# VHH binders against c4kar8, part 54

Target 1, 263 residues: c4kar8
Amino acid sequence: MAELSTPSPASPAPLDGGRGDELEKFTLRGARQILQLLQDLITHRGLITAHTGGGHSFMTAVLKVDEERGRVVLDPSPDPQANRRALAAPRLTCVTQLDGIRIQFPLVGLGEGQDKGRPALFAPLPAEMLRLQRREFYRLQVPLAHELSCLLKAEDLARKPVEVSARVIDIGAGGVAVVVPTGAAEFVIGGTLPACRLALPDGEPIELDLEVRNLNRQTQRNGTEQLRVGLRFAALPRAADTRIQRYIFKTERALNAKARGGL

## First folded at step 22 (VHH)

Design gd12
Fold by ESMFold2, look of step 23:
Structure gd12 (fold): chain B 263 residues (1-263), chain A 125 residues (1-125)
Amino acid sequence: as target 1 above (263 residues)
Amino acid sequence: EVQLVESGGGLVQPGGSLRLSCAASGFTFSDHDMAWYRQAPGKGRELVAGIDSGGHTRYADSVKGRFTISRDNAKNTLYLQMNSLRPEDTAVYYCAAQRSFEGVTYYGPSEYDYWGQGTLVTVSS
């Protein structure tokens, strides 16, 4: 019962296109798998957010799947302008959840139809569907009190080897984001940081190879400049993955318990 | 072999009436959603009216109240009664058939499996 009251991450927005490479292994491309997943959405009457571009979206549902013709039938919006935008859009990006599993798929070639005299929308079956469990896309914001750190083996501004102890600000199955003081090291997008060490509370630090994915400069209240460095895990052993997932789960459970317990 | 054969086209004065027929053969008529499309010179093919296997109808806004689509499953025939004809109704009218799926009709010319040869309707004074 208490789990029903916990906030969930925002599910309706499409995943960042910059994560496409890491999401490929969760992408279904088989016709039978796609058909079955769409049929599951019908059975569970899942609500779908259909994004038409320009920040616009509307709520829909899969009404039927026509296997022989290769069509998916969708509930139109009660807002005629939303339907016009959908029909004019070069593609829809559909996002939904089924039993804690995030589902995302594109539809192209949207058309008008009817279902027993009532207006409907339709499209060819999607060529692919993304199917992710929460752990596969979720990033935990690390509580400040946990003092999670990652020892980075980088280069300084003179291109000499340097070790930087960086505070971890978020962590997920695929990587971490850290902050370092501006000038502590030089980071290059696409660069590899071998043999870094991630310190988790439940044992010895994990040795990891990391790849720099993004850099953002931040100015703190006291005027101090720092860099937010987005880092992807290279090949991650199963044991390390398990420890990271356990940390995320336990921390989120503890945070949710505090929110529900209140006083 | 599937055939759709339109008839009833011709020259008519504005305000007049015509009744188009489409005789179907080579498939189970009652299992198909039927439609009339029209194409004026230099324009794309557009929906005039549709009628699904369950009898639900849809009309283009430009013909509502003037045209009536109907079907006779015993005769395998689709009809279009066109009243109060206007010069802008001038076009080649096509009969089209789409296999019915659980009460769903997909509109758009590319969604129809079978087409007739068309019959010309000319409305002029």
Scores: ipSAE 0.724, ipTM 0.892, lowest interface PAE 0.7, mean pLDDT 87
Fold by OpenDDE, fold request of step 24:
Structure gd12 (fold): chain B 263 residues (1-263), chain A 125 residues (1-125)
Amino acid sequence: as target 1 above (263 residues)
Amino acid sequence: EVQLVESGGGLVQPGGSLRLSCAASGFTFSDHDMAWYRQAPGKGRELVAGIDSGGHTRYADSVKGRFTISRDNAKNTLYLQMNSLRPEDTAVYYCAAQRSFEGVTYYGPSEYDYWGQGTLVTVSS
């Protein structure tokens, strides 16, 4: 019975000091921004990995924020040893994700409390929160009204070249996800689709090479099966990248404006 | 003026009992979480027992089963019933108060807004 050594969760590599200027752009230091982000974590019941050092971590959540006292209240670990480590640690590094964005923040001065008689942990509000929108991982959900499409040059089961017009469902700096009818083409993970054409609303289609990264079969509510294909941009010219980024930015701005009741 | 006045301390033999009282004034007692802390000679101030505004209690492991914290909001008074006293219970006992926040109690000396002057409890044969 070979004990499958669960790979020790790799300590998050210390963010190398040279990226200091880039990290500042993503660092929230405003009290109101920090409070809002913590409140968002409460609302979304976001699970937080709290690192106590020495390769140890536990799962927690933000339970409450006390703005008046400047305290954040955390759910303790069910493991008493983890809680002891947390309380003994000079610094807690909290890592979570909200809407696909990695959030990291330090907590210093952890204490023991109670929430309605239940054990709780608390700390002073973080002085800073890092919100890392990895552009590479951010995917904009494409509005249906935009009718964004990608002409895929693929092969069928007989290895005959076929062109498939695929609807783009999400787009990011690193690639697109598309949906195709089942059986429209044969896709191989790691395979390259050369000379595809991405149609953006703002001009001529962009010719680009795509790499198949994932395949997911989806059944629609109507019982129709579709294939979701995750595609990476294999080589994107700078001009194309700029256009894609502009589209994403413009669309995000419009969606946010609509969400605020401005449209 | 906010005041917390401890009373009931004194000399007691091992195995004896004492009841401490803390009279609170100058703030809304019912809206505060209360606690007893103690400080022995040469030691830091440590939590003995806490009671929140909802009546939830917490005890230090060293006093569990021997001490009982209670409050009378009508009298603005906090109590600590101490039974089966031991020499190691010898300390100055302090009453502390913090404003309640949505059922959260923060433990630690720095988290309390008000402190009493303390009352000495000596357990000696």
Scores: ipSAE 0.869, ipTM 0.951, lowest interface PAE 0.4, mean pLDDT 90
Fold by ESMFold2, last read:
Structure gd12 (fold): chain B 263 residues (1-263), chain A 125 residues (1-125)
Amino acid sequence: as target 1 above (263 residues)
Amino acid sequence: EVQLVESGGGLVQPGGSLRLSCAASGFTFSDHDMAWYRQAPGKGRELVAGIDSGGHTRYADSVKGRFTISRDNAKNTLYLQMNSLRPEDTAVYYCAAQRSFEGVTYYGPSEYDYWGQGTLVTVSS
């Protein structure tokens, strides 16, 4: 069977996979909020990755916002083929960061224009913009040496309870990604795994409910198959949230200290 | 009331010339970006040339080097000089106006606020 993989998190790739309802609380829909955020991108000269689909994207920027006509004006690509793809695309997904804040918004109905005689692109103002603070989208890549694990209370193919110890490969405020041997348990997207145990270095494991958000089969170099399972935290208690954030912060500081001084 | 009135259309032989005019009234001409669009029989409407309030121009590739757009803000008039005419230039030519925003022009028929009724240009022997 062919190996399946997903793009790395924390890049300027769109965040739309498997988290749509979780992202609603961070979605701006007010006209004033949207105009102000677009103006902030102009003021700070934020560079934007505009995704056209099919793995294609180009770099752009918001040049102007025309409130009266309801239009956003964008810098075209120097590559004419990228501009043609953008104009043909049913939607652009624009992704950027500003001061550690991730910003994502769709544009539909892209058209051609000019800005003082120079080529420009434009679109109607987006109906929504996603605005996430770093902690809301950041995923710490767990150092292998930490051997972070999560005990999953799942079911096998015969619907019998099984406990699977899964290695945690990344962790963020909203969930974890783990790997398990293929066939260790049956996972269903949207399924809930109650009373799982996340083992952090600083005390007793955290009991938490997890929801399966994505599944990817991977083949290791030695031919061994494993399953990458994306899991969302359900109803996370404050104490658990605090411990997770503390782990992320401490680990990131330690990694940064190694990078700065070669510890 | 806003009016855009095209004139200068007619029958001309291939290789000939025509000059179209568009007289504008009812709005502040110097605050508007102007354009000529054309629609050939059985075809969609397409941009021929545009000129913004600052005098910057844009031409469709099919007319570059043959057509010249210009404006006279004192006379509230838009012009299109069409030289070296070809049968494929046969169309109804429309004058269009769009309120200027900070030097930005939005191309596309739905972006224009005012349209003329058109003037027919026929290029044939």
Scores: ipSAE 0.719, ipTM 0.878, lowest interface PAE 0.7, mean pLDDT 87
Fold by OpenDDE, look of step 23:
Structure gd12 (fold): chain B 263 residues (1-263), chain A 125 residues (1-125)
Amino acid sequence: as target 1 above (263 residues)
Amino acid sequence: EVQLVESGGGLVQPGGSLRLSCAASGFTFSDHDMAWYRQAPGKGRELVAGIDSGGHTRYADSVKGRFTISRDNAKNTLYLQMNSLRPEDTAVYYCAAQRSFEGVTYYGPSEYDYWGQGTLVTVSS
């Protein structure tokens, strides 16, 4: 009876250097973005798998974020040995999921703390956080012949309200991707942009709240840098949803007809 | 000016007792987490005991059951009662303060905002 050695779960292969450019698109390095994402993890009580190396890991959670000191506070393991390993590790690799999006970030320089007399771990804020968004929903690429625009109500770096006219690149039932000039506004992942206006060809703009879901810098062929902003519909009225769905359907039909040589 | 002034150090025989005091000034004492650290010759600075603004305490395993940290916010003073002293307790003892953050205390020398000059405790027969 040959004991089938259950293959030890392969340590996630080191991200091969050639995929580095693609990963950069999903890497957050902005201090505000990182803080917001950590705060979102707190709000949602996201469980985090913390890897200490050598195939060891423990479950933790972000308890608090100290922006002033630049510290993240973590829930320690109930296993004292796991905590010792974590403190001895040169790097902690944290993996979690929020809203179906895989999040990965390193922590370096772990220390021991207390939270209201309870043992805690802390580390400096991560310098980067990887956010891998799976596109679960079909997105219609907006044809150039049917340009959509979205007026974004955002803030600049000085937190001054600004309005940015953004071109819609793609649209789906759940949201839009837009392109804005770099530096036009400051966007924070997880932040809400209230009372934005989506312009559809069939009538008056739709007023809606948008949640920032992703940020990607894109360099155009002409060398111009643009910011792609993925936005979720935070509060979509039923009438607006119907209009958006109608637009998508009509546009898809037109594109398909053209592709079949009918126009 | 922020000041932490330690006192009460000295020479004591093994098994003896000392009480250290740290007088704080120049900041809101009640809003700070306080700690005693010590540094023996040729060794790094190590935590002896901490007390947060809420009165929660932490001790190093080496001093647990022998030392007691306390604070008097009305007097802006931190105390360390040291009983059953051992030769291994010989060190310069430092008072340290960090601003409290939502009940979180960060342990480690680099996490404290203010330090005293230290007081020498020598345990020798």
Scores: ipSAE 0.865, ipTM 0.948, lowest interface PAE 0.4, mean pLDDT 90

Design gd12
Fold by OpenDDE, look of step 22:
Structure gd12 (fold): chain B 263 residues (1-263), chain A 125 residues (1-125)
Amino acid sequence: as target 1 above (263 residues)
Amino acid sequence: EVQLVESGGGLVQPGGSLRLSCAASGFTFSDHDMAWYRQAPGKGRELVAGIDSGGHTRYADSVKGRFTISRDNAKNTLYLQMNSLRPEDTAVYYCAAQRSFEGVTYYGPSEYDYWGQGTLVTVSS
C-alpha cells in the first residue's frame, strides 16, 4: 500500500519584485484607498498569509485600523515562534485574496500590542498595496447609471475628422471598451486615436491616446446594430491612471456591497 | 500642561518591596493606556507593565508574579507595586501614557504620547 505522498502545496513563490511598469498600475498608494482596502479586509474577515522570510509564514487577519495613529492591528499567530519571527523580520509580506483578487502588501516595523487584553501585533499602515487582477486585464463592467463616455477623435469613411461620443461599457487598467453607432466612424485595428477624452464621474475628462484593438459588431435586443470597440490606453499620464484605478476600485466596491445586500 | 510625575523610588535590599506612583495631570487619565517602563544603566528602555483604560494588564516575563500595576482614575494616579525585588530590577522607572484606541494598546517606547522624568530604583545589599 504505497502511501501517496500528497504533494505539499507549493508555497506560491513570492512574486519576485520584477517591478515591471505593469505592477505599478495595480499598486495602490493613496492613503484613502489603502484604508478602504484594509477596512474591506476587516469586514470580510479576510485571512492573510504573512511571510516573514526564510520560507516562514503564518496566518493572520486585520483586526483594526487606527487611522489617527496610522496603525494596522493584526491577529497574532498561535505559535509564539512565528510571532517572534514576525517581530524580528525587517518586513512582512502579506498576501490575501478579496473577491478573487490577490492582494499583496508589505508591513514594516511590527510591534507587540493588546486588543482588549488579548495579544495583538501592529504595524504602520502600508505605504502601498498591490491589487493583482488576473493577467487578463480585469475589466470592470461599467454600471449604466454612471454614464461613462469617451469622446473619440476618429475619421469617417472619407477620412474626415469626426468626433464620436461613445458609451464606455467596460474599463480596466489597460483600456476601455466602448459602443458606438454603426457607421459613426471608421476604426482600424492597430490604429491610434489621439487626444480622446474619457469622462469619469469624479472630475474633468481625461485626455488620452487610444489604440484600437478589437472591433465587434453587436446586435442589440431591439435589433439595433452597434459597434463595440476595444481600446487600449496608448499613453496614459500617471495622474490619469490613478484616477482610473480609483474609479475602478470605488465602483467594484460599491457593486460588491450591493451584491451582498448592503445597499 | 501634560505632566507625569513618578515617585516612590529609592534604595532597597534584595527581597524588599517598593511602591511606585505616577501622578498624571493635563490630560484625561481615564482615556489613556498607562505603562511602566524601566531603563537600566547601559540598556535600552523596556516594558515592565502596562494597564489599558479597560483595566487589562500586561507584564514583562521578568517581573510577572512579583510586580502589580494598578490605576486609580479618581486620583489620576498609576501605581506599580514591586515585591521580591532583585538586583537586576535596578533601573530608572518611567511612567508613560498613550491615548486609548478601541481597546488597543500599542507597546513600544515610540507609541506613547507622554513620559515622566523617571524615578530611580536601586536594589542592593
Scores: ipSAE 0.862, ipTM 0.946, lowest interface PAE 0.4, mean pLDDT 90
Fold by OpenDDE, last read:
Structure gd12 (fold): chain B 263 residues (1-263), chain A 125 residues (1-125)
Amino acid sequence: as target 1 above (263 residues)
Amino acid sequence: EVQLVESGGGLVQPGGSLRLSCAASGFTFSDHDMAWYRQAPGKGRELVAGIDSGGHTRYADSVKGRFTISRDNAKNTLYLQMNSLRPEDTAVYYCAAQRSFEGVTYYGPSEYDYWGQGTLVTVSS
């Protein structure tokens, strides 16, 4: 009987710093705020995924905070190799969740210590901590089979109105990422696309306004260039929000069921 | 004035023994974690042994089973008993002090508040 190792819940990957401007409003830099958040992590005994780079991570927890010395104390990994990697890493990226809030913070200058004779790790207090509500950062990767699309009301280079049917590649409570053919329309970061239509599988398209947040040119495997457009929901009616949330929830459930061998 | 004064260093033959002492003054010795560090010629300063205010000890792998760190709070003195000395133990040995924090000891030279001047230990045939 092969013990089906329950796939360890996929440790949330660090958010890439490329979203720097968008994440700034969620970044805490105040010493008191940082200390409080670390204390909250201690109180709740939150498990932290510490990323050491190269795809390696280990589970840890904040044990203590020394405000006077400016140190955070961490539980070491039971794996000596993981601890060695951590100590050798120029930067540790810590990721956790507390009450549905994603918390991410860097640690630099990791050292070895003891806590009442037990091995411990420590580092200087983080200079910043990212605090994001789940709704704010979660993006569902849309299954290809769902064929989600968004009709974008945009302009071409000549500022002529054009409609572009874009494939939705990811969706969250706050927006969508879509792919469009290169040259299909001109997009400006910070620009608003009014009266767009998001097509969900469960009914009529949702009319909504979208704000362009990011643009990324991508080359497909076949050599074709496409433009990935990150779009924020600028104004989302409550009913639309509910439908989007329902879709995300239903899809996540289905994906999880499939991953568990249930479908 | 805070002072840490090491003593007991000297020349010994391989396999010999030495006992180092560190006399502390100018701070509350019992409220500090203490450590011995050493620095060999051309090398960085490395931890030899640590003892916290609670009496918990830590040793470098290279000295485990040979060295013993102890403290006498009544005398404000830290000790290092060194047995089975080897040529590679040749170094200047430093006493260091760190203010205790809730049973946590931070290892690393930069984490200590006070340092002695050191005492030379030479292990040679």
Scores: ipSAE 0.864, ipTM 0.952, lowest interface PAE 0.4, mean pLDDT 90
Fold by OpenDDE, last read:
Structure gd12 (fold): chain B 263 residues (1-263), chain A 125 residues (1-125)
Amino acid sequence: as target 1 above (263 residues)
Amino acid sequence: EVQLVESGGGLVQPGGSLRLSCAASGFTFSDHDMAWYRQAPGKGRELVAGIDSGGHTRYADSVKGRFTISRDNAKNTLYLQMNSLRPEDTAVYYCAAQRSFEGVTYYGPSEYDYWGQGTLVTVSS
């Protein structure tokens, strides 16, 4: 009985030096941008693969960011040996994905800490974070002030048609994420919601079909449970795609301008 | 002015006990995580015990079960009860403070904002 040696997860190939110029466009070095991205990782509870070298890695998450001290706090591995390797490593390579965007960043100078008496790891804030935006997977976090909504045509538990006005929390070329009250409708992954209406600030709502791609229950700070629904655009008309892209571009530009202190 | 003043060090026989005190002033003691570090001759400074603002404690494996860290916020004082002392416990003991952050304590000498001058503990027969 030949023990099928599970192939050791391939060490992420060294970023080939020739793509350096292209990677620079996707490298964040601004302190505010780095902090924001780390906060986004906290908010989304994104799992991070931390590579310690030698083909070893462990799963972690960002727990907290201490801006004043300039520290990022990480969840330790349940494996004590992995934590020892992490602490001994001259550098961690952290890899994660947020909203379909691959994020990579180095951590140097790991230390041991505690979070409310529980073991934790910490490091200085990364000097840079690589955000590889595939245009197709880029999701703009919708500013709360924009109040984007999507009228969902769904069914309740009794399969009765219901209309749910959902807040759009992120938008990309491929779809939207929305939040709905728990129990507002039944959503089935892979199911299609026909003739939904996406409201953008620049005109009449866009009628479109949506496919349910993921469901995540979230507890708000106030203790209220909400359902986050990831939706893919199904059969999006070209005119609608153009409007969505225009909105994303305009909003991103405005956010970047604000971040640079221009407003 | 921020001050941490250690006291209670001295000469003790193996198996003996000492109680160290650290008097803190010049900062809000209750909003700081406190620790005892020690440095033996020719060695680096190492964590002995830590206590956060919430009362959570951490001990080095070498002192676990023998040493007890405690704090009195009303007196702005940190304590280290040391029992069953060993020759290898001989060191200068330092009190250290760091500002608390959302229940996170950072261990390592470089993570502390304030340090005392230290008190010598000698364990010898």
Scores: ipSAE 0.870, ipTM 0.951, lowest interface PAE 0.4, mean pLDDT 90
Fold by OpenDDE, last read:
Structure gd12 (fold): chain B 263 residues (1-263), chain A 125 residues (1-125)
Amino acid sequence: as target 1 above (263 residues)
Amino acid sequence: EVQLVESGGGLVQPGGSLRLSCAASGFTFSDHDMAWYRQAPGKGRELVAGIDSGGHTRYADSVKGRFTISRDNAKNTLYLQMNSLRPEDTAVYYCAAQRSFEGVTYYGPSEYDYWGQGTLVTVSS
């Protein structure tokens, strides 16, 4: 008697998108919507950055969607080490853009497959996909002259608490992007950094909790590698929000005035 | 009723050869990707070799160059030719099937729809 292996329902990996009411509006949970969005990614050959943790990522694409089995098929990395990391990772965070809209989704339970004899990766279909319209997440590019910084309370590879002073490169109502030296700390997408300090030019640093939303390794022109960390404000006091908004508004106004030749 | 029936297992000396067969029934064999898995005592079930509906094959590194998977769709039969057998090849060998999807094969025990009861291969001096 052949035992029928019932496909284990892939436990939907929740998007560790913090339950902010605002993100919920942009979260797709409908199976049909998710399938359609994945199909759109296939159609447009959208490149996806898959984050495996520890600041590592690789480029992939959705190759196929198997609705019946509930699987998404991905293009493997040309780097065997990246594929090994991906397979070992408990979760992938996939980030892409379609028509100027940022799309983020988790994949859990990555496996090895083949597509017509070629190596492939696959995972259960995501339970949720975040579709972020840029307009709602406007980020002001911080002028270098402002020297905004954020003191990050993070952990190193040994899980020892470390404080990292990070330069803020962009800021919005929902968070900041910072750059840190590679290896300064270990960042995990979805991880919370408590009691961080954001320094604005207008006064004392703002204490706030930050959630790691994205990681990007960047090589500078001088060959120095830096880690760009996208951070969400996890708990922002109203007073802090007002200060941040004021800073953004003031800075935008100044930049626009300069662009118009007024200075 | 879906059935996968393995045969050809037995005792063999190191360096010997064995041919396993898996007779499939109760489903469209040609529309399924097939695989051999093995489970040694105290170990998990591991992929030995896979063959998709298009004839593309995959082998575990441990068996590459020694084992050959093949299929005969007319006979609804999967084969595993095992040459240069080693003591570490001792295991229960299972035949598995999954429905083909656009040339994609999903590896991993949980991805297969049907399993045989297995046949024991013992490699011993």
Scores: ipSAE 0.869, ipTM 0.949, lowest interface PAE 0.4, mean pLDDT 89

